# Designs tried in a protein design chat: VH-VL binders against q8rwq4r167to367. Part 15

Target 1, 201 residues: q8rwq4r167to367
Amino acid sequence: LALEDIDGSPSFLEKALQFIEKYGTKIEGILRQSADVEEVERRVQEYEQGKTEFTFDEDPHVVGDCIKHVLRELPSSPVSASCCTALLEAYRIESKEARISSLRSAIAETFPEPNRRLLQRILKMMHTISSHSHENRMNPNAVAACMAPLLLRPLLAGECDLEDDFDGGEDNSAQLLAAANAANNAQAIITVLLEDYGSIF

## First folded at step 4 (VH-VL)

Design d07 (framework fv_umesolerbart)
Fold by ESMFold2-Fast, scan of step 4:
Structure d07 (fold): chain C 201 residues (1-201), chain A 123 residues (1-123), chain B 107 residues (1-107)
Amino acid sequence: as target 1 above (201 residues)
Amino acid sequence: EVQLVESGGDLVQPGGSLRLSCAASGFTFSSYSMNWVRQAPGKGLEWVSFISSSGSTIYYADSVKGRFTISRDNAKKSLYLQMTSLRAEDTAVYYCARDYPGEFLYGSYFDYWGQGTLVTVSS
Amino acid sequence: EIVMTQSPATLSVSPGERATLSCRASQSVSSNLAWYQQKPGQAPRRLIYGASTRATGIPARFSGSGSGTEFTLTISSLQSEDFAIYYCQQYNDWPYTFGGGTKVEIK
């Protein structure tokens, strides 16, 4: 129910996503540039105190950080550990055509409906932003870099299969290399989902 | 039943002033952003001004900036348009229109319109 | 500002026929487009929003389609009460802008 309240009304997250789609497309560095932490905390508290709608004079960077706040605070990742593994396996296919087909199948067949819906909704906003990269300077790689860690949390936590990472565990240097590889894989997966959004969803 | 009732339209001389009112009923007025839209005789629709549900955010069409002032009184469930330095080109039916479905979705379509009030600027 | 162009300016249709109205934006408005109906002496009435979503109470014979810069309003099996001027409006960017209108006349 991340996108809707129990009564079917749009959630805080859904309202923030719509705001970015309408008012964030021309904002340079949207989703990458951080807002003042205190202003983000203030806006979240205002929501809890009854300011449940965003006005169009809101700071888009604050709204972007509200989206990240919600995703970071979700009890479980938008994409589960098993779903991350399915995405990673599909992504490793050498043929681009087969890769896209396998990603589509993994999402359709492996993801629970609420998780698929949530991921698709967030990717729709991200795709909209990256489609305006000439105005906002946020191409698919840049948008993926900002959002992938929040969408594929189990991959970054080492809960997914990282078979090419064969000497991590007791050496801090190996552990840092594993973390870097996981971050690169998460960004790459999300980048493909954005670049081929229409073929996958 | 949602109702928007405009009033205040009149014949006024060029350079004059006039205040339009819109009385809202049948919904929680304080939860909706509001707009003024006008239509010159025999012509199409032209958006004039926007005000957010709280009154903190206001936008104007370039043709009326500096001459018109939009305001609202949520306790009285009323929307206003104060018009100054009126020109013959301001002659139109002025409609009060509600933004659907609330302040967050402003920039959306107008779900309810009043019947309009005629403003004629002529000597 | 985004300029909205409607065509044709006037459309003459017999009852029961299909009417197709076009609306073009000077730049992309995504799906943020609405259609209104205005009958003589009346305020405009909402028909379609989000390019293709019918407003509550609007008959199924009205349908909208399109995205980006090209939009269409279709009235299947036109009824006599559909005599009116139809306006498109973009709400993607400020200021809000309307098309010039298409007048639908019964033959």
Scores: ipSAE 0.000, ipTM 0.437, lowest interface PAE 16.4, mean pLDDT 83

Design d08 (framework fv_benmelstobart)
Fold by ESMFold2-Fast, scan of step 4:
Structure d08 (fold): chain C 201 residues (1-201), chain A 121 residues (1-121), chain B 107 residues (1-107)
Amino acid sequence: as target 1 above (201 residues)
Amino acid sequence: QITLKESGPTLVKPTQTLTLTCTVSGFSISSYYVHWIRQPPGKALEWLGVIYYSGSTDYNAAFMSRLTITKDNSKNQVVLTMNNMDPVDTATYYCARGYEWDLPSYYFDYWGQGTLVTVSS
Amino acid sequence: DIQMTQSPSSLSASVGDRVTITCKASQDISSYVAWYQQKPGKAPKLLIYAASSLQSGVPDRFSGSGYGTDFTFTISSLQPEDIATYFCQQYDDLPLTFGQGTKLEIK
């Protein structure tokens, strides 16, 4: 369970998400600003050694990177390859009303329950941050840019059935353009989920 | 090949509205950010605003009250509209692509050639 | 707004010289700095992003360094085609802001 430990108590990820919701909303550049990678690894190790609570005097940027560390280390992406394809198909619908309805249906009908719960939980934190953009300078686009690559990993890895994906090509510039396009698609999908959060969840 | 090209009037009278179009080829504006930047003759670059692939926008507060950026994905065009032009708005206007890979990236890997807009009576 | 202060405003150097331009942010911007080259009558060209990452296709004589508030751009061995104005840009916060530029000339 990504959100709960085996004994049913809140996981490291859940505690970090709660910390950001409580103490991160007024922090300028939250989720975007990077902390020292060695300090992040040290904090993860301290959790394993019994420092299981995040206190108010923690560095919010370190806690934000702890969230990213956990998501990066998950054995499988929060959103599977087939679910990424479903989201991309829904996102491409031209009508805004039909697009939102299709995204809601894709999430409700195609996502396994644990994946739906995990995605919804992470989006709740992201929505909370973007709702305080006046204070933290992180609007939905900025929050999506930080988090989308970690949530939609199969899209970036080329594991989805995408008719519009560029071939890797024969040269490095074509490969970089394909990667940029995939990253922008991931960010676009997450941005819509944040902007229309109340209609989709 | 990736290109951006600005088009619109090169001469605007004070108090008139400026409308510039950025026509893009080689990539889709439904998948990338497009920014508008201007440069008065002999001066530094000034960021005006951005339109995200979602259609959302952010503007420099100094221009927000008179600036609108819109786009048409089917035409692959981004449009900048600025009201109440003044002689101090004389500048070369650029559209540029924001490069977004795996972090927020508000730097510009491709620029249009720029169009000089002179505001004079 | 974040202010980006470039130094010097102009400099003259000889072909083969090591050229250094600095940029100071009014507040901590981590590594969110880009550097551009602009030749007369042309659009700016991206050289460096994320303070130290070289843009594809840019010669390796160009480099960047720095973190926080102090950033440096270096040309290790100046070539005639490097005559241009150079600008730094922060992208840590909106509005995006640029330095005032450094005009580089061959002496």
Scores: ipSAE 0.000, ipTM 0.438, lowest interface PAE 17.8, mean pLDDT 84

Design d09 (framework fv_benmelstobart)
Fold by ESMFold2-Fast, scan of step 4:
Structure d09 (fold): chain C 201 residues (1-201), chain A 121 residues (1-121), chain B 107 residues (1-107)
Amino acid sequence: as target 1 above (201 residues)
Amino acid sequence: QITLKESGPTLVKPTQTLTLTCTVSGGSISDYYVHWIRQPPGKALEWLGVIYYSGSTDYNAAFMSRLTITKDNSKNQVVLTMNNMDPVDTATYYCARHYDELFGSPYFDYWGQGTLVTVSS
Amino acid sequence: DIQMTQSPSSLSASVGDRVTITCKASQDISNYVAWYQQKPGKAPKLLIYAASSLQSGVPDRFSGSGYGTDFTFTISSLQPEDIATYFCQQSYSTPWTFGQGTKLEIK
């Protein structure tokens, strides 16, 4: 239901993604700059009350934050813990060509179809934004920094089961280092998916 | 226009191994997923398995102990091998191309003509 | 495994009639349903995908609807060339499964 409503029509998330693709490409700091929290809350409430269409005069930063709100509120991560593990294993391949091929295979073969489609749809919007970095100042790394924690939630939560990435946290210093490494890995994985979007999807 | 065509033996004896080849033209199998489906005479369609563009496979658990799907990208062919054939395996066997739209569910857009395999002594 | 229960198993109708076939999934499958037409001795042909989307080149008398567990396939005005067996299919999870089929005959 993330991309489609019960009747098969485009969901709030899908409409917000289309809005950003059409009107967000020239907005400096899109997806990075936060909107007024009260305005975001108002717009989400308006959707719940029936205002399901975005018009050209909407604030792109508010719409961007609506996307983040939906992703944050999903009961389960767009990418499961096992899928995060598959992506991390593929990402660690040093050869760029083999890495891209392995990421493509991991996504195609391990992801449930609804999760694969959701990830691909969100990455399409992110790819569109990063392709206009001259105008919006959001390169692939910047877009990935904003979105990776929402897409690869289990990796950030320490739920991915690769032993060499962490030891289970011996103390607070080891835990902080593990958390920083996980955040860097999440951003790096999403960055590769954006830079090589056409080869992977 | 993409076309798929199944080929292989039409008669198999019990306990023998069946090998069927799906030849694809008009497109490259390295860009698609290809599935195998069978239909016993007068019965419903049964999904057997799929080979992804990477070469990885998924099988119906009912058949996985005796079923193998492989492919050769250079020949544009997908091969189904099934061991220990039994008379109940008599069916028309189809290969079909998997298609996905971003906003829709996966489906089979192109099917081979099918090949009837009879298992009898 | 997800079971697809199709009804009726057979149906006779006259040219010009509205024909309805139903399909029920044993669990929520969203809109992950396709409908196929199979004429004797031929491979199945895709008519409807994503529960309600009409395949290119298919006459608009064919339609589909439904979401979750209950799905319907309709022929608005039956033509002689529509004599065939019709199958629903789910692609939500492996193994992909098909309904038992509905054999359509003209009176």
Scores: ipSAE 0.000, ipTM 0.457, lowest interface PAE 15.4, mean pLDDT 85

Design d11 (framework fv_belrestotug)
Fold by ESMFold2-Fast, scan of step 4:
Structure d11 (fold): chain C 201 residues (1-201), chain A 123 residues (1-123), chain B 108 residues (1-108)
Amino acid sequence: as target 1 above (201 residues)
Amino acid sequence: QVQLVQSGAEVKKPGASVKVSCKASGYTFTEYYMHWVRQAPGQGLEWMGVINPYGGSTSYAQKFQGRVTLTRDTSTSTVYMELSSLRSEDTAVYYCARWSDEYLGYPYGMDVWGQGTTVTVSS
Amino acid sequence: EIVLTQSPGTLSLSPGERATLSCRASQSISSSYLAWYQQKPGQAPRLLIYGASSRATGIPDRFSGSGSGTDFTLTISRLEPEDFAVYYCQQYGSSPWTFGGGTKVEIK
């Protein structure tokens, strides 16, 4: 129900995603540049007070941060720990053709339908933005860097089944390296999902 | 390909209940919300409620709250609309309609409708 | 509850003429959440336009939608015989979902 209210009407998230698709494609640094925190908090509060529509004159950076706010505040990650593990295992396949096929299978077979729909919807917006990179300077890798931490939260928190990579806290240097590797993996996975969006979804 | 087929016409007495079925085919039943809309003779369209076939969650217009119940059976890809305590004012054609959204590559609206079920409440 | 008011109630026109149908909302809604439907006697409604201006699959290009805020318009550039029907606007930006009262386009 993250994309629809219980009565089937579009949610705040769905309205914000549509706004970015319509008005954000030509905005340099969209999804990367942070808006004023006070303006984002004000806009979220206005929604709660009944101003549920985004008008054409809204600041796209504020709307982009509203999307991130909603994703950050979700009680559970859009992609669960087990689904993150499935994506990481598929991504680690050395053959590009087998990798794409395995990512498609992991999403189709492992993800609960609401999680698949939510991920696909967010990736659709991200794909639209990255398709206009000549105008907005946000290629697939850049868009993935901004959004991956919000989509693959369990991977960054070390909650995935990652026996091969790092098993826990041993020292500070190992912990920093593990965190950097997790962030790189999350960004790389989302980048592939964007670049091969049409083949995977 | 994609179809919604509703049950046949019903004639009921005031105070009775009616249960209309809507059978979906040609698509994944659990991926789309299903709305119910009615139309009294010579009148416009009136939204009644919606069901999420995946989890079974529902939402109803306040006018029908307490009298309408939406349910589904995933094994038969069928949604049901039950309306109780029928009045002559409930005489209408009742439609089920599928809600699509843009990220599924289809219109964001009620893109497929059942043929309608006429319910007549005589008094 | 957002009330949608359609005008006129009836348009009497000849084939080949342009039809302009109005839908006004009691409060501002995003254009992304307005749809138009066509209904012929004895038939279920048919989706024509979604998101105020996007044509649904299979809908001829003579149908176009426009508008924002509280004022929305459906235009049929050159009426064909099959276009004589009742047209409804619908908002889905706020619960409960609501339809306009309809505009009947009838042949002169």
Scores: ipSAE 0.006, ipTM 0.566, lowest interface PAE 10.1, mean pLDDT 86

Design d12 (framework fv_belrestotug)
Fold by ESMFold2-Fast, scan of step 4:
Structure d12 (fold): chain C 201 residues (1-201), chain A 123 residues (1-123), chain B 108 residues (1-108)
Amino acid sequence: as target 1 above (201 residues)
Amino acid sequence: QVQLVQSGAEVKKPGASVKVSCKASGYTFSDYYMHWVRQAPGQGLEWMGVINPSGGSTSYAQKFQGRVTLTRDTSTSTVYMELSSLRSEDTAVYYCARGFDSYWEDLGAMDVWGQGTTVTVSS
Amino acid sequence: EIVLTQSPGTLSLSPGERATLSCRASQSVSSDYLAWYQQKPGQAPRLLIYGASSRATGIPDRFSGSGSGTDFTLTISRLEPEDFAVYYCQQYGTSPYTFGGGTKVEIK
């Protein structure tokens, strides 16, 4: 139940996303700047103890880190390994028009509905933040850099089912380069989803 | 099912204070923000402030800062709006309204409204 | 604060006609958090649309909302007698929340 609790009320994640959309758009470095670790830990503990509401006077950086904490702690990635593979295949198309169409198709045809809704909801918040980049200094690339590792975990973990990405017997240097390429691909995919949000969803 | 019931009409003198109550029923009181909105005779709607019933945190429109106080009593599922230093221009119908919670939307849209409380300020 | 300007101030139409109501914001409304309300004399407002285009529970299909950023529209495709009322837009993208001045839809 990522976006709603069992009783149908908005989840902690949904409430945190709403908070960032409402109060985070003018905050410089929102989603990138880390909050006090103790304050984030305290707020997460309060959630577990029944305080699931975010007030207007919360620190937006603390709420941003709470979102990241929830996404990191989800039992399953918002985007599964097979869905990551579909997104990466679509992204590799060199034609911009074909790439956007293929990303739309991959999301519509491959994603289970709960995963599609969760990804779309998170991207809605991210798109809102990046649309106010002049005020908050967070353009689509910057927002994607912060959030892509949490959304496309299987891609960064090397769990996507693409055999050509595996090169057994490589030295440590080649493995580090492969990890860097995976991170760049994740950021690039999320960046396209943000820049063409209205065309894809 | 879901209902907000407000206290009755008040007539006050300039300089007095008024305290209006709003009793919620049919839902989990602490899960929704409660807004207060007023409407002067023949005029539009004016947002005054909001309270989070869970923690009691409040936010007020600047125009009412220092004069309005929002409180709640979780044991009775009731929100209160107290407006002090009343003037004739405070004559209005005062509404409490529940902040709308949905899977995709903010708590700021107001889906359930009280019936309104008429406050008349006259000498 | 974001100022919402509604136009026209008064719309005089007959039952069966289409009503188109405008709401313009002085600056972009975050996440298109814009709601529309209907108010009849002596009654509290009734939520029609939230999030610019989502219809509230129990609201008839003839009501639709559209728009984004600073330009929003409420459309009533075929006016029923009970639709003659005052309509308000409200933004909740940033505090303080603000309402437009209202558009009165009156019968000719």
Scores: ipSAE 0.000, ipTM 0.448, lowest interface PAE 16.5, mean pLDDT 84

Design d13 (framework fv_umesolerbart)
Fold by ESMFold2-Fast, scan of step 4:
Structure d13 (fold): chain C 201 residues (1-201), chain A 123 residues (1-123), chain B 107 residues (1-107)
Amino acid sequence: as target 1 above (201 residues)
Amino acid sequence: EVQLVESGGDLVQPGGSLRLSCAASGFTFSDYGMNWVRQAPGKGLEWVSFISYSGSTIYYADSVKGRFTISRDNAKKSLYLQMTSLRAEDTAVYYCARDLYSGWEYLTPFDYWGQGTLVTVSS
Amino acid sequence: EIVMTQSPATLSVSPGERATLSCRASQSVSSNLAWYQQKPGQAPRRLIYGASTRATGIPARFSGSGSGTEFTLTISSLQSEDFAIYYCQQYNNWPLTFGGGTKVEIK
């Protein structure tokens, strides 16, 4: 859905993902470096006004922020609350081999097909970027840090059953610790999905 | 162009109060967490306070807890620091700073800083 | 709180020489470490984040390395405009903490 327009043509998101894969791999700090928000908003508006193609001379940081803009604006997270719970449960398995197997099963068995396709597509772009870390300085952990909050929103919002380990209550320190742990878990989950992309998808 | 402009620094007596402001422009203010960082004359940087993009998550350095209040007005694209019970050791240049991706409740280092505003607490 | 210790406090080097600055965390901060440059009368400028990723517009002579508790900022061929105070900062845990700074001055 997010990847195709109603007529079946590639969406804004799909075109931006293709651009990053083709022109972003050698760009230092790609996906982490912020572009000028006015440039990003202008580019999104230009797309809506008919400039539907990204050319080779576009600013890769602007295109990267366009991807984040689209993911931020999605009505629902790419990964639902129940799917986040399944991923977190699988991730907590001590054995690396069992963890990878459980993550693969959770994705195959619990994700609706459109959500699985969307996650896989975004991870493909992220995997391509992290595979060129010697040139772009973005290893799997760094790429995951930038993108995980956009992909696993329910985990960060405390909507997952397993994430209710902490009571934020009146304690600001406990609340921020819980938020930091959720962010670290999201980053760690996405990092595993990137490092073992070929075994999971 | 991202800009952060602090204002409100002044000379204040010990025990006094002061409100600092930071005006943001050139970016979607409501997408970013914001910080206050201070620097005493001739000294290093000290983190003071954080507020998330929505204003729901706030944290303070122990040295200012109970005396300082951070707040934001996303419609006005402004960040504030209300300081009470000021002490001589609060004398510093106060900077506002933007987190990269902190709008997602995700901690990252400061990518843009304001020019700073000087607060002097002296009798 | 995580204590960040920078060494040396002052580093005297000649233009064209390599400068190596160290930053140590009292506990692991993973790769969540940034480096800032501050010149007299100016706000700090971010040089590096994620321990090794250079910020946009930062010259290639600046490089960062390390993970966990030990981090290094290297300036491979020091230019006259590089004389400044450099701060490391961890953003792994609350509260956020900075090192005491390393002043890089002309020999």
Scores: ipSAE 0.000, ipTM 0.437, lowest interface PAE 15.9, mean pLDDT 83

Design d14 (framework fv_rolinsatamab)
Fold by ESMFold2-Fast, scan of step 4:
Structure d14 (fold): chain C 201 residues (1-201), chain A 123 residues (1-123), chain B 107 residues (1-107)
Amino acid sequence: as target 1 above (201 residues)
Amino acid sequence: EVQLVQSGAEVKKPGSSVKVSCKASGYTFTSYYMHWVRQAPGQGLEWIGEIDPSGGSTNYNQKFKDRATLTVDKSTSTAYMELSSLRSEDTAVYYCARTYDFLEWGHSYFDYWGQGTLVTVSS
Amino acid sequence: DIQMTQSPSSVSASVGDRVTITCKASQSISSWVAWYQQKPGKSPKLLIYAASSLQSGVPSRFSDSGSGTDFTLTISSLQPEDFATYFCQQAYSFPYTFGGGTKVEIK
């Protein structure tokens, strides 16, 4: 997964995550506010042409969108379909204490190490941002809303075993309802992982 | 002015643990990573690990992963390094150090250092 | 782990001399190197980072060059306060590693 280049050096994603942790915590709407698409594309191209580091004077919204660009372009989701199923099963437990315990177990026992490491790394950045919500106005729910679709792609795509009703029935209203439910579930799962970050990781 | 003030020298027996403190002042404690680096007498510098004071997340040098524990107390702006199962080879000056400001991100340089804490491990 | 090999281990110099210290990484670290000065009984002091950025308050006689695997710290005209041990550090990947140090001594 996407945190290290082949030679073990920090990847573009890792560098962008560290930038947001350092310079993004006091930026209102960080991760929610979109940067100019042309500026994001230019910055990605500059990386490919040898500008491999982010300077302190970069636009935090551009760097935030670089993170989303990398996650969107990953060949495989940070969380696999089977791991999404494990998280959704744990999340559906009605007891809050049992839910948190089950989410912790699902992550520790079910995730391959590279997937667990990538998810934990991204959640660390997201947790840092949401911990400064009084300054940036991005609470755990808001951060989760921005990032969940990129982290739990199989759930949104109907590839999760518990949401196989997404397989393209001819009833468009049922398809729209199922898609809305999947988006709400993805956001809710990530929100719990952020709110109880210290107990889960 | 930025200051990192460490606890005093310690003499420990082999097999025991030591906990060194580093009290930060003159900056926003949660905005900068804190690192721990040691130096055996007359030897070079060895990186132990880092902690994010905001979220409490850590990264360790694999050599110290099973013995070192880094923590922070945000209310007192104090970082701690605990090293367990001490051996005579752990005799060194232990430094806390802050990540440099205004650098190209993704990498750490240490702009302010504590005065150092001498830990002596002997029978 | 990235090994940082520093040379020479010591150099004898006089005030006004040009002093050059080299540092070699076992693999490419791009420009992610820093240089530190340590005086006896004191903590290290950051001099230069990211292979060219001079830390505020550091005299202009200190400079560095290099990229990839080979790096050099230069003191263009050695002053009495410059007699110290100098260390390079790679900031490219974990664990961060340091060179063995170069002691700059009075002739």
Scores: ipSAE 0.000, ipTM 0.420, lowest interface PAE 19.1, mean pLDDT 82

Design d15 (framework fv_benmelstobart)
Fold by ESMFold2-Fast, scan of step 4:
Structure d15 (fold): chain C 201 residues (1-201), chain A 123 residues (1-123), chain B 107 residues (1-107)
Amino acid sequence: as target 1 above (201 residues)
Amino acid sequence: QITLKESGPTLVKPTQTLTLTCTVSGFSLSSYWVHWIRQPPGKALEWLGVIYHSGSTDYNAAFMSRLTITKDNSKNQVVLTMNNMDPVDTATYYCARGDIYYEFGDTPYFDYWGQGTLVTVSS
Amino acid sequence: DIQMTQSPSSLSASVGDRVTITCKASQSISSYVAWYQQKPGKAPKLLIYAASSLQSGVPDRFSGSGYGTDFTFTISSLQPEDIATYFCQQYDSLPWTFGQGTKLEIK
């Protein structure tokens, strides 16, 4: 139900995503710049009190932070641990053409339909923003940096298998390197999904 | 098949306005982005600005106050206008195309370049 | 603005040599780096994009690598026609900026 309320009407998340697509494309640093925390909290509370529509005069940075708030508050990651593993395996294929094809297949074959729809919907907004990087200064890498930790939580938590694991020995520096690699992989995976959105979805 | 060609004056006096035209063939200006880049003799390349498929523009802040880029899709032409030319603006001016169709993301590396036109600014 | 610093500024090498040029960005630019070859009197020619992707029609002796701030361009076996100035370019954020260039000469 992340995108629809019980009665089938658009959810808070869906309305915020639509707002960013319509009014956020020309806003410099959209999704990266933080809004005033108090204003974000106020706007979330207003939604709970019945102000469910975003008007054109809303602060786009506040709406962007509302999206992040919703994603942070989800009980489980938009992408499960097994789905993250499937994406990571597909991403590591050397050929660009085979990589894109494998990412498409991983998403189609591994993801439960609600999770696929949620990921696709969020990536559609992110793709729209990165496609206007000339106006907003947010290229695919920058958008991915902001959003990947919210989308691929199990990958960053170490719940996915990593081929560059340090077998046969454990030390703190090896563990820190693995964590850094996971963060870089999450950002890189989301970047590919944005750059090749039309081929993958 | 895909070509870009710069044309305009090769000699400009200080304080005058420079107008250069880039004529393209083999692709549509409604589907690609065109950039202007210059290179002073013996120096590095400097990006000046871009006109997008939509007609929107972005300029290097260093030149923004005196630079305008426009286009006419029906004529296959992109025009650069730079005001108040100075001897330090002496350079070879290039127009160049981006690598990827705008529909699937912008990659502002330059896959096709015009041959360049040397503009000398002197009294 | 993101500054791109190349090293060396010039080098001389013999046919068959492995040649390496480095480019450093003043801030992280992910993989958004392109490399160009420019011969005297000619427009630059794209060789590498996305740090490591070879442009169609470019010989496979040319390669690139790197991520973040440190990037490397390599010619595995130098040919006479490779005499040129080589430039890196970042395309992470506006304005797009180029390195100062590396002039490659044959001994």
Scores: ipSAE 0.000, ipTM 0.428, lowest interface PAE 16.9, mean pLDDT 83

